# VHH binders against q9w197: the designs that were tried, part 13

Target 1, 300 residues: q9w197
Amino acid sequence: RLRLQDIPALTQDHCRMRDPAEVERIINEFVIGGPERMQIVSDFDYTITKQRTEDGGAVPSSFGIFNACQSLPENFKAETDKLYHKYRPIEIDPHMPIAEKVQYMIEWWTKSGELTSGFPFDQSEIDQIASKYTHALRDRTHEFFADLQRLGIPTLVFSAGLGNSVVSVLRQANVLHPNVKVVSNFLQFRDGLLDGFQQPMIHTFNKNETVLNETSEYYDLVHTRDHIIVMGDSIGDADMASGVPASSHIMKIGFLFDHVEANMKKYMDTFDIVLVDDQTMDVPRTLLSLIEKQHKLNLE

## First folded at step 20 (VHH)

Design C5
Fold by ESMFold2 at other seeds, look of step 20:
Order: sequence, then structure tokens, then C-alpha cells
Structure C5 (fold): chain B 300 residues (1-300), chain A 123 residues (1-123)
Amino acid sequence: as target 1 above (300 residues)
Amino acid sequence: EVQLVESGGGLVQPGGSLRLSCAASGFTFSSNYYIGWVRRAPGKGEELVAYIYPSSGNTWYADSVKGRFTISADISKNTAYLQMNSLRVEDTAVYYCARGSPVHWKNWGFDYWGQGTLVTVSS
């Protein structure tokens, strides 16, 4: 049986846990089950990409990459910003009922789709912008995805952002292996012109079993994999695997960067492991290493 | 309909070379698709040998073939290739061309498979 004190990556000051005994229990369940029971569900923006670079430069979101494309209509950015400023406060409102927020998220995406319609656009422009940010993935992301592929672990990149950007960055970074699938919002085309986004819409409140049950055969494909690592950078990411059976073991890793003191309690209540200003994949990689190596030793 | 047709297999001595071809139809090479070569040796499971994203040129190779095999694609012919050099007896297998997508999937890994082409490395 593994003990947390024997896992140095998990005893570092920036690695916080509300319930270390529960983390320890889940790690040991993962070890017992081995790689064949594992799956990964991860957000993309500021979870696989860095929240900050070494020099403090900005990392664009997946929509930010699209918004930087030169062929977009004049004022596209300004109109998109108007929608953001109207709907973002609603999205993050701590008191509005979720059902009401969902109605506003549908409005937001509908209007965004209208803005993203009626003009020619070429994926190669996204690819060109995205190429500038393949080095802005968390340190050791290449190694992390190589290990996931080698271990045959299904990996879902689940994003409410723009999938065209997500796929481009991951592919150009050489981490988009056959075990990796992307569920996200994608551009739609009609008669050679943009026609908004493909259905169904993905937003923070349906980035969970609501979308996965409706838009993919995801759960059927991974039904034997009830040991799950969830990775995200916002509170809303914690529910990405909530549709799995109650008997599943889920480890939720949250990357906290902004307003650390103000957000710490909320993140600690939501995620099993909170990583403060950690711009690496070292903790998830440590978990994979333990699962593989200790499981193998137990079989011997 | 999506179709993958392999060719180029055969008998070769150790140290020799072969080039496999995979002619694709029913879809266009785009950023959303990758083409892989998967081999199955007698009495063994399946091994992913290499894959390529034809639209971007990004490639990957298994350690067992790295430095000896080269995957490539010709977008105008909608065809992928596997150049196999310095062949060894352990490379003997049926080689399957397969297509997958990180976005348009029905299964994890690959969704469409060719019928395979036999490569025998023997002296």
C-alpha cells in the first residue's frame, strides 16, 4: 500500500488537498486496477495549455486563436467582446439558478454563431496562429501524452472552447495520438461559408454527461474504465466525469492560478488535488508512473 | 464509402526493403484524420507501427521501427506509404492500413481498416 508521504510530488507546498487520506485511498485503488481501468478527461484551455509563461506572456484561449485570424470581418472582435461582457457575468454568477444560466448560455452561443456566419474561412489560418503556441503547453505534456498512448489509456479532451484550435495545437505539438479524442465546439460550413458551430452546443453547464450521453458513444467505449483522472482549471471542470457509475473512483486535479487566496477554499472543496501556479504535467505523470509500476510489482 | 486498399507486400530477405501503399477513398485527407499502419505477427497481438496526419505531415513511429521505417502521404493521390528499410525477421506480419480521427470517431483508435498485405522477412 502506497502512503502519501512516500510520494514527493504530492507533498510539495503548492500541492494542496482537502482530504489527503481520500487522495491516498484513490491512488491505491488506481494502483490495484492498473492502467487497463484508467481513463483521462481533461479540459484544454489553461489546463493543457499554460496559465502563465515563464516571462509572464499571455497564452490565448482556443477562441482567442480563432479571433486572431486576419480574415475575420471588421469588428468581429468588438462584437464578440460585447457578447462576452454581457454573458460572462451571468455564467459566473454565484446566485443565479443553473437552469436560468443555461438559457443565457444558449443565447450567447446562438448569437456567437450568427457572428460566425456568412463569410469564407480556411482552417489553415487557425493552424498558422496555433503553430505559435505549441510551446505553451504545460511542461512535459509531450511525455504525459506519450505515456498515455503507451499505456493505452483513453484520453478525452473535453472543451467548451473551439475544437478547431484545440485539435490544431495538439496535432502540431505531436501529442494527438490515436488514444486521444476531442469533444468541443467546431465550426460549421454551408456552401463554402461559415455557418456558426456544429450542434450540439457545449458550454460550462453541460460539459458533463449531458453532452457525452447525447453527442458521443463515449461511455460505451470506456465502460470498463472506472478509474478516472479529471483535470481542469475552473470549478466547472470538476463535473466532466459525473456521468460515470457511483462505484467509480475519480481523482479531480485542479490548476489554480488566478486570485489564489480568494479561490483556494472553493477549489479545495471541489478538487481532490489543487495545484497552485503549477505549469507542468508532473503530478498527473507521477500518478501514471505509480499506477503502472506499482501495479506491475503487485502482480509479481 | 470509406475504403483503404493496401499493396506492396511480399517476400524479402533480412536487410531488404519494401514499400507499402495505402490508397484511400471516400474521404479527403484533412486535419481531422490520421492514417496508420498496424501489424499483426503470427501468434501476436496488434502493434501500431506508425501514423501520419497527411494534411500537416506530423508523424509518429513505434520504437521497434524508428529509424528504419518512414511513413509519408501524397495528398494529390489520397495515398499513404510505408517505406520499410533494413527489414528484420521480426517485421514479418500482416500490415493493415487504418484511418482514425480525434474528432470523427466511432471507436478509440481507428475506425476503418484495409484488408491487409503480408510481409514475410525470411532467408
Scores: ipSAE 0.835, ipTM 0.935, lowest interface PAE 0.7, mean pLDDT 90
Fold by ESMFold2 at other seeds, fold request of step 21:
Structure C5 (fold): chain B 300 residues (1-300), chain A 123 residues (1-123)
Amino acid sequence: as target 1 above (300 residues)
Amino acid sequence: EVQLVESGGGLVQPGGSLRLSCAASGFTFSSNYYIGWVRRAPGKGEELVAYIYPSSGNTWYADSVKGRFTISADISKNTAYLQMNSLRVEDTAVYYCARGSPVHWKNWGFDYWGQGTLVTVSS
């Protein structure tokens, strides 16, 4: 039986847990179950990419990469900013019923699709911008994805951002191995012109089993993988795997960077492990190494 | 509609070379697809040997073949290749060409498979 005190990565001051005994229990279940019962579900923006660089440089979101493309109409960014200012306060409103918020989120993405229509666009432009940010992934991301591939662990990158950017960054970083799948929002093309986004749109309130089951057969393909690591940088990411059939143990890792003191209680109530200003994959990678070590011993 | 046809297998002595081909039809190489070579030796499970994203050129190799095997693609011929040098007895296997996608997927890993080509390294 592993004890948390014997796992240095989990005893650092920036690694916070509301219930260390529960974390320890889940780790031991993962280790006993081995890699064949594991799956990963992770957000992309500011979860696989860094929340800050060492020098404070900008790390764009997946939509930010698209918005940096030069072929976009001159006022594209200004018009998307107008939509953001209209709908973002609704998205974060603590009092509006979620059913009403969903209607506004549909409205928001419908209008965003209208802005993203009627002009030529080439994926290679996204690839060119994305190439600049393969170095903005969390430290040891390459090693983390290599570990996942070596262990045969299915990995879902589940993003409400722009999948064209997500795929481009991950592929160019040489981490988009066959065990990695991306579910996200993708550009739609018609007759060589942009035609908004492929439907249905993923937003804050449907980034869960409902849209995932409707848009992919992911859960059918991983039904034997009941040990799950979920990684995210926002409260909404914690439920990305809640609908996985027959899941038995879920470890939720939250990356906290913005407004740490104000957000700490909510993150601690939501995630099993909260990593404060951690720009690495060291904690998830440590979990994999513990699983792999015992797996090798069992094969002897 | 999607088809993958392997060729180039055969009998070769240790230290020799073979070049496997995978002719693809029913789709074109794009940024959304990767082509892999998977081998099955008698009494052993599947081993992913190498894969390539043909449109970007990104490649990966298993440690067991690094430095000896080279995967490549010719987009104009819609064909992927596995150049196998310095062959060893343990490379004996049926080699399968396979296609997958991180975004257009219905199965984990690879969605479409060829029928395989036998490589025997002996004598």
Scores: ipSAE 0.805, ipTM 0.925, lowest interface PAE 0.8, mean pLDDT 89
Fold by ESMFold2 at other seeds, fold request of step 21:
Structure C5 (fold): chain B 300 residues (1-300), chain A 123 residues (1-123)
Amino acid sequence: as target 1 above (300 residues)
Amino acid sequence: EVQLVESGGGLVQPGGSLRLSCAASGFTFSSNYYIGWVRRAPGKGEELVAYIYPSSGNTWYADSVKGRFTISADISKNTAYLQMNSLRVEDTAVYYCARGSPVHWKNWGFDYWGQGTLVTVSS
């Protein structure tokens, strides 16, 4: 049996846990099951990409990459900003029931799709912008994805952002291996013109089994993989694996960067491990190493 | 119907070279597809040897073949290639061409497979 005190990466000051005994228990279940029972579900924006660079520079979101494209209509940014200012407060409202918020999120994405229609656009422009940010992935992301591939661990990048950017960044960073799949919002094209987004639209509150059951055979493909690591940077990401059986063991890792003091309680109540201003993949990588090495030792 | 047809296998001496081809039909190479070469030696499991995203040119190689094998694609011919140099006896296997997508997927890894082409390295 592993103990948390023997895992240096998990004893660091910036690594916070509401229930260390539960984290320890889950790690030991992962070790017992080994790599063949593992799956990864991760957000992209500010989860695989950095929340900040070493010099404090900004990292664009996947929609931010699209919005930087020069071919967009002159009024596009102004119109998207109007939608953001109307709907973002609703998205983050602490008092509105989620069922009510869903109505507004559908409205927001519908209007965003209408704005993203009727003009020429080429994926290569996204690729050009994305190439500038392949260095903005969390430190040791390349090693993390290489290990996931080597261990045969299915990895879902599940994003409410823009999948065209997500795929472009991951591919150009040489981490988009065959064990990695992306579920996200993708641009729709008709006769060389943008025609909004492919259905169904993914937003904060349906980024779970609702979308996965409608858009993929996901759960059939991972039915033998009942040990899950979920990674996210926002409270909504914690629910990404909600469609797995109740007997599953889930480790939820949250990356906390903005307004740390104000958000600490919510993050610790939501995620099993909260990493404060950690711009690396070191904790997830440590878990993989333990799962592989200690499982093998138990078998021998 | 998606089809992948391998060719170019055969018998070659150690140290020799072969070029495998994978002719694709039923889809065109685009930014959302990768083509891989997977080999299966008798009594061994599958080994992903290399893959390429043909539209962008991004490639990956297994450590066992780095520096000896080169994967490439010709978009206009809808064909991927595996140039195998400095071949060794342990490279003997059936080589399968396979297609997958990070976005248009029905399985983890690869969705469509060719029938394979035998490469025998012997002298």
Scores: ipSAE 0.815, ipTM 0.928, lowest interface PAE 0.7, mean pLDDT 90
Fold by ESMFold2, fold request of step 21:
Structure C5 (fold): chain B 300 residues (1-300), chain A 123 residues (1-123)
Amino acid sequence: as target 1 above (300 residues)
Amino acid sequence: EVQLVESGGGLVQPGGSLRLSCAASGFTFSSNYYIGWVRRAPGKGEELVAYIYPSSGNTWYADSVKGRFTISADISKNTAYLQMNSLRVEDTAVYYCARGSPVHWKNWGFDYWGQGTLVTVSS
C-alpha cells in the first residue's frame, strides 16, 4: 500500500491538500484499479497551457488566439472587450444566483455569435497564431499525453473557450492522440461566411454533464472507467465530471496562480490537490507512473 | 457514408518494402480528422502503427516502426499511405486503415475501419 510520505512530488510545500488521508486513499484505489478504470477530464486554458511563462510573458486564452487574427473586422476586438467588461463581472459575482447568471451567459454568447457573423474567415489563420503558443503548454505536457496514450486512458479536454484554438494548439504540439477528445465551442460557417458558434453554447455553469449529455455519448463510452482525474485552474472546473456514478473515485487537481492568498481557502475546499504556481504536469504524471508501476507488476 | 478501402498487402521478404494505400470516401480530409494504421499480428492484440492529420501533415509513429515506416496523405486523391521499408518478420500482420476525430467522434480512438490487408514477411 502506498503512503503519501513515500511520493516526493506530493510532499512539496507548493502541493497543498485539505485531506491528505483522502488523497492517499484515492491514489491507492487508482493503483489497485489500474489504467483500465482511469479517465482524465481537463480544462484547457491555463490548465494545459501555462498560467505564466518562465520569462513572465502572457499566454493568450483560446479566444485570445482567435481575437489576434488579422482578418477580423477592425473593431472586432473593441466590441468583444465591451462584452467582456459587461458580462465578466456577472460571471464571477459571488452573490448572484446561478440561474440568473445563466441568462446573462446566454446573452453574452448570443451577442458574441452576432459579432462573429457575416464575414469570411480563413480558419488557417488560427493555426498561424496558435503555432506561437505550442511552447506555452505546461512543462512535460508532451510526456503526459504520451503516457496517457500508452496506457490507453481516455482523455477529455473540456473547454468553455474556443475549440478551434484548442485543437490547433494541441495538434501542433503533437499531443492530440486518438485517446484525446475535445468538447468546446466551435465556429459555425454558412455559405463561406462565419455564422457564430455551433450549438450548444458551453459556459462556466453548464461545463458538466448537461453539455456532455447533449453533445456526446461520453458517459456511455467511459462507464467502466470510474477512476477519474479532473484538472482545472478555476473553481468551476471541479465539477466537470459530476455526471459520473456516486461510487466513482475522483481526484480533483487545481492549479492556483492568481491571488493565491485570497483564493487558497476556496481552492483547498474545492480541489483534493492544490498546486501553487506549478507550471508543470509533474503531479498528474506522478499519479500515472504509480498506476503504471503496479500495472506492470501485475503483468509479470 | 464513410468508407475506407485498403490495398497493397502481400508477401515480401525480410528487408523488403511495401506501400499500403487507404482510399477514403464519404468524407474529405480536414483538420478535424486523423487517419491511422492499426495492425493485428496472429495471437497478438492491436497495435497503432502510425497516424496522420492529413490537412496539417502532423504524424506519429510507434517506436516499433519509427525510422522504417512513413505515413503520408494525398489530399487530392483522398488517400492515405503507409510506406513500409526494412520489413521484419515481426511486422507480419493484418493492417487496418482507420479514421477518427478529436471533435466529431462516436467512440474513443477510431470511429471507422477498413476491412484490413494482410502483410506477410517471410523468406
Scores: ipSAE 0.828, ipTM 0.930, lowest interface PAE 0.7, mean pLDDT 91

Design C5
Fold by ESMFold2, fold request of step 21:
Structure C5 (fold): chain B 300 residues (1-300), chain A 123 residues (1-123)
Amino acid sequence: as target 1 above (300 residues)
Amino acid sequence: EVQLVESGGGLVQPGGSLRLSCAASGFTFSSNYYIGWVRRAPGKGEELVAYIYPSSGNTWYADSVKGRFTISADISKNTAYLQMNSLRVEDTAVYYCARGSPVHWKNWGFDYWGQGTLVTVSS
């Protein structure tokens, strides 16, 4: 059996755990099961992309990449910002019931779709902007995805952002291998013109089995893979794999960068591993290495 | 109906070359599709040899063939190619052309497969 004290990447000061014994237990279950029982579910924005760069430069969100495109109407950004300022406070309101919030999220999506309608648009504009940010992925993301492909581990990039940007960045970074699938919001086109977004909307409150059961055969495809690593940068990401059987073993990794002291308790209560200002894939990569190599050694 | 038709297989001596073709129909190459070559040797599992995103030109190669094989696509002909140089006996396999998408998918990996073309490397 592996012990946490023998895994240097997990003993670093910035690697925090509410329950180290539980993390250790889950790691050993993953090792016993090996790569063939693994799946990955990861958010994109500020989870696969960095939350900050070494140069202090901003990393745009997937919608931010779209909003930088030249062919958008001149007031598009201003109108989008008005919607953001109206609806974002509702999204994060700690007191409003979720059912009521969902109605406002539908309203936000509908109005955003109206803004994103009635003009020509070419994916190549997104590709041009996205090309500037292939270096803004977490350090060693290329190696992480190469290992996932080599080990045959299904990887779902599950994003409430804009999938057109997500796909473009990942493809241009040469990490969008056949074992990687993207579920996200995508632009809708009608007769060469934008026509809002494809149904259904993915938002904070349905980025889970609700969307996956209604829009894909995902769970049938991974039914034998009951060992899951979930990666996210926000509290809502922890539930992305909630549709798996209760007997599943799930390791939830949260990337915490913003307002660390204020958010630490909530992240620690939600994620099994909280990584503070870690702009790398080193912890997930360490887990993969243990799963592959220790599983192999156990078979000998 | 999506169809992938391979051609160009055959018998070749070690050190020789072959060019495989994959003619696609029922869809056009777009930014959301990749075309791959997968081989299966007798008694062995499948090995992804190479893939390409034809619209962007991004490619990938397995270590076993890197430097010897080149994948390419001609969008105007809706056809992908695998140029196989410096062939070795261990390259002997049935080679399948396959299509997948990270966005429009029914399965992990590839959703549509050709019938395969046999490549035999022997003296």
Scores: ipSAE 0.829, ipTM 0.932, lowest interface PAE 0.7, mean pLDDT 90
Fold by ESMFold2, look of step 20:
Structure C5 (fold): chain B 300 residues (1-300), chain A 123 residues (1-123)
Amino acid sequence: as target 1 above (300 residues)
Amino acid sequence: EVQLVESGGGLVQPGGSLRLSCAASGFTFSSNYYIGWVRRAPGKGEELVAYIYPSSGNTWYADSVKGRFTISADISKNTAYLQMNSLRVEDTAVYYCARGSPVHWKNWGFDYWGQGTLVTVSS
């Protein structure tokens, strides 16, 4: 039986837990169940990519990679910024009912699609920009994904960002193995020109079973995998695995970087493990190593 | 319909070489597709040997074949290849070509499979 105190990665000051006994219990369930019961659901932007680099360099979001492409119309960034300034405050408003927010998110997406329409675009430009950021993934991401592949653990990268960028970064970093799948927003083309984004829209309030049931066979494919690690950097990421059976064991890992004191309570209420200014995959990797150790013992 | 047709299998002595081909039809190689070679040895399960994203050239190899096998793709011929050098008896298996996508997927791993080609390494 593992105890948290014997797992050094989980006893560090930056590793916070509202209920350490519950984390310990879930870890032991994962270890007993082994890799065949595991699945991973992770956000991309600032969850697989770093929130902060060692030298202070910027890490663009998946849309930021697209916005850096030179072939975009001259006014594109300015118009996109106008939409952001209008809708972002609505997205994060703590008092507006979700149903009302959803209407504004649809409006935002519709207008963004209109801006992203009617001109030619070469997807290889995204690849060129993305190639510059394969080194900006969290430390030891390559090892983390290699372990997931070796252990046969299905891994879903679930992003409300731009999937074209997500795929490009992951592929060029050599971590986009066959056990890794991406559900995200993708560019739509019609007659060789951009035509907004493919349906359905993924936004903060449907990045959960709502979208997954509409877009994939996900739950059928993972029905025997009731041990889930969820990774995210924002409160909305905590619900990415909400469509699994109630009997499932879910470990929610949240990466907290900005405004730590102000956000700590909300993150602690939402995630089982909150990692403060952690730019690595060391905690999720530690969980995999514990599971792998038991798997090897069970094979003897 | 999507089809993958393997060829190039046969008998070879240890230390020898063989080149497998996977002719694809019903789709074109794009950035969102990968082609893999999976082998099944007698009495053993499936082993992913190598895969490639043909559009970008990114490749991966299992430790068991790294340095000996090379996967490649010719986009103009819609064909993937597995060059197998320094073959060993333990490389004996039926080799399957398979296609998957991280984006256009119905299964974890691969969605379409060829019928396989037998590679026998014996002296």
Scores: ipSAE 0.834, ipTM 0.934, lowest interface PAE 0.7, mean pLDDT 90

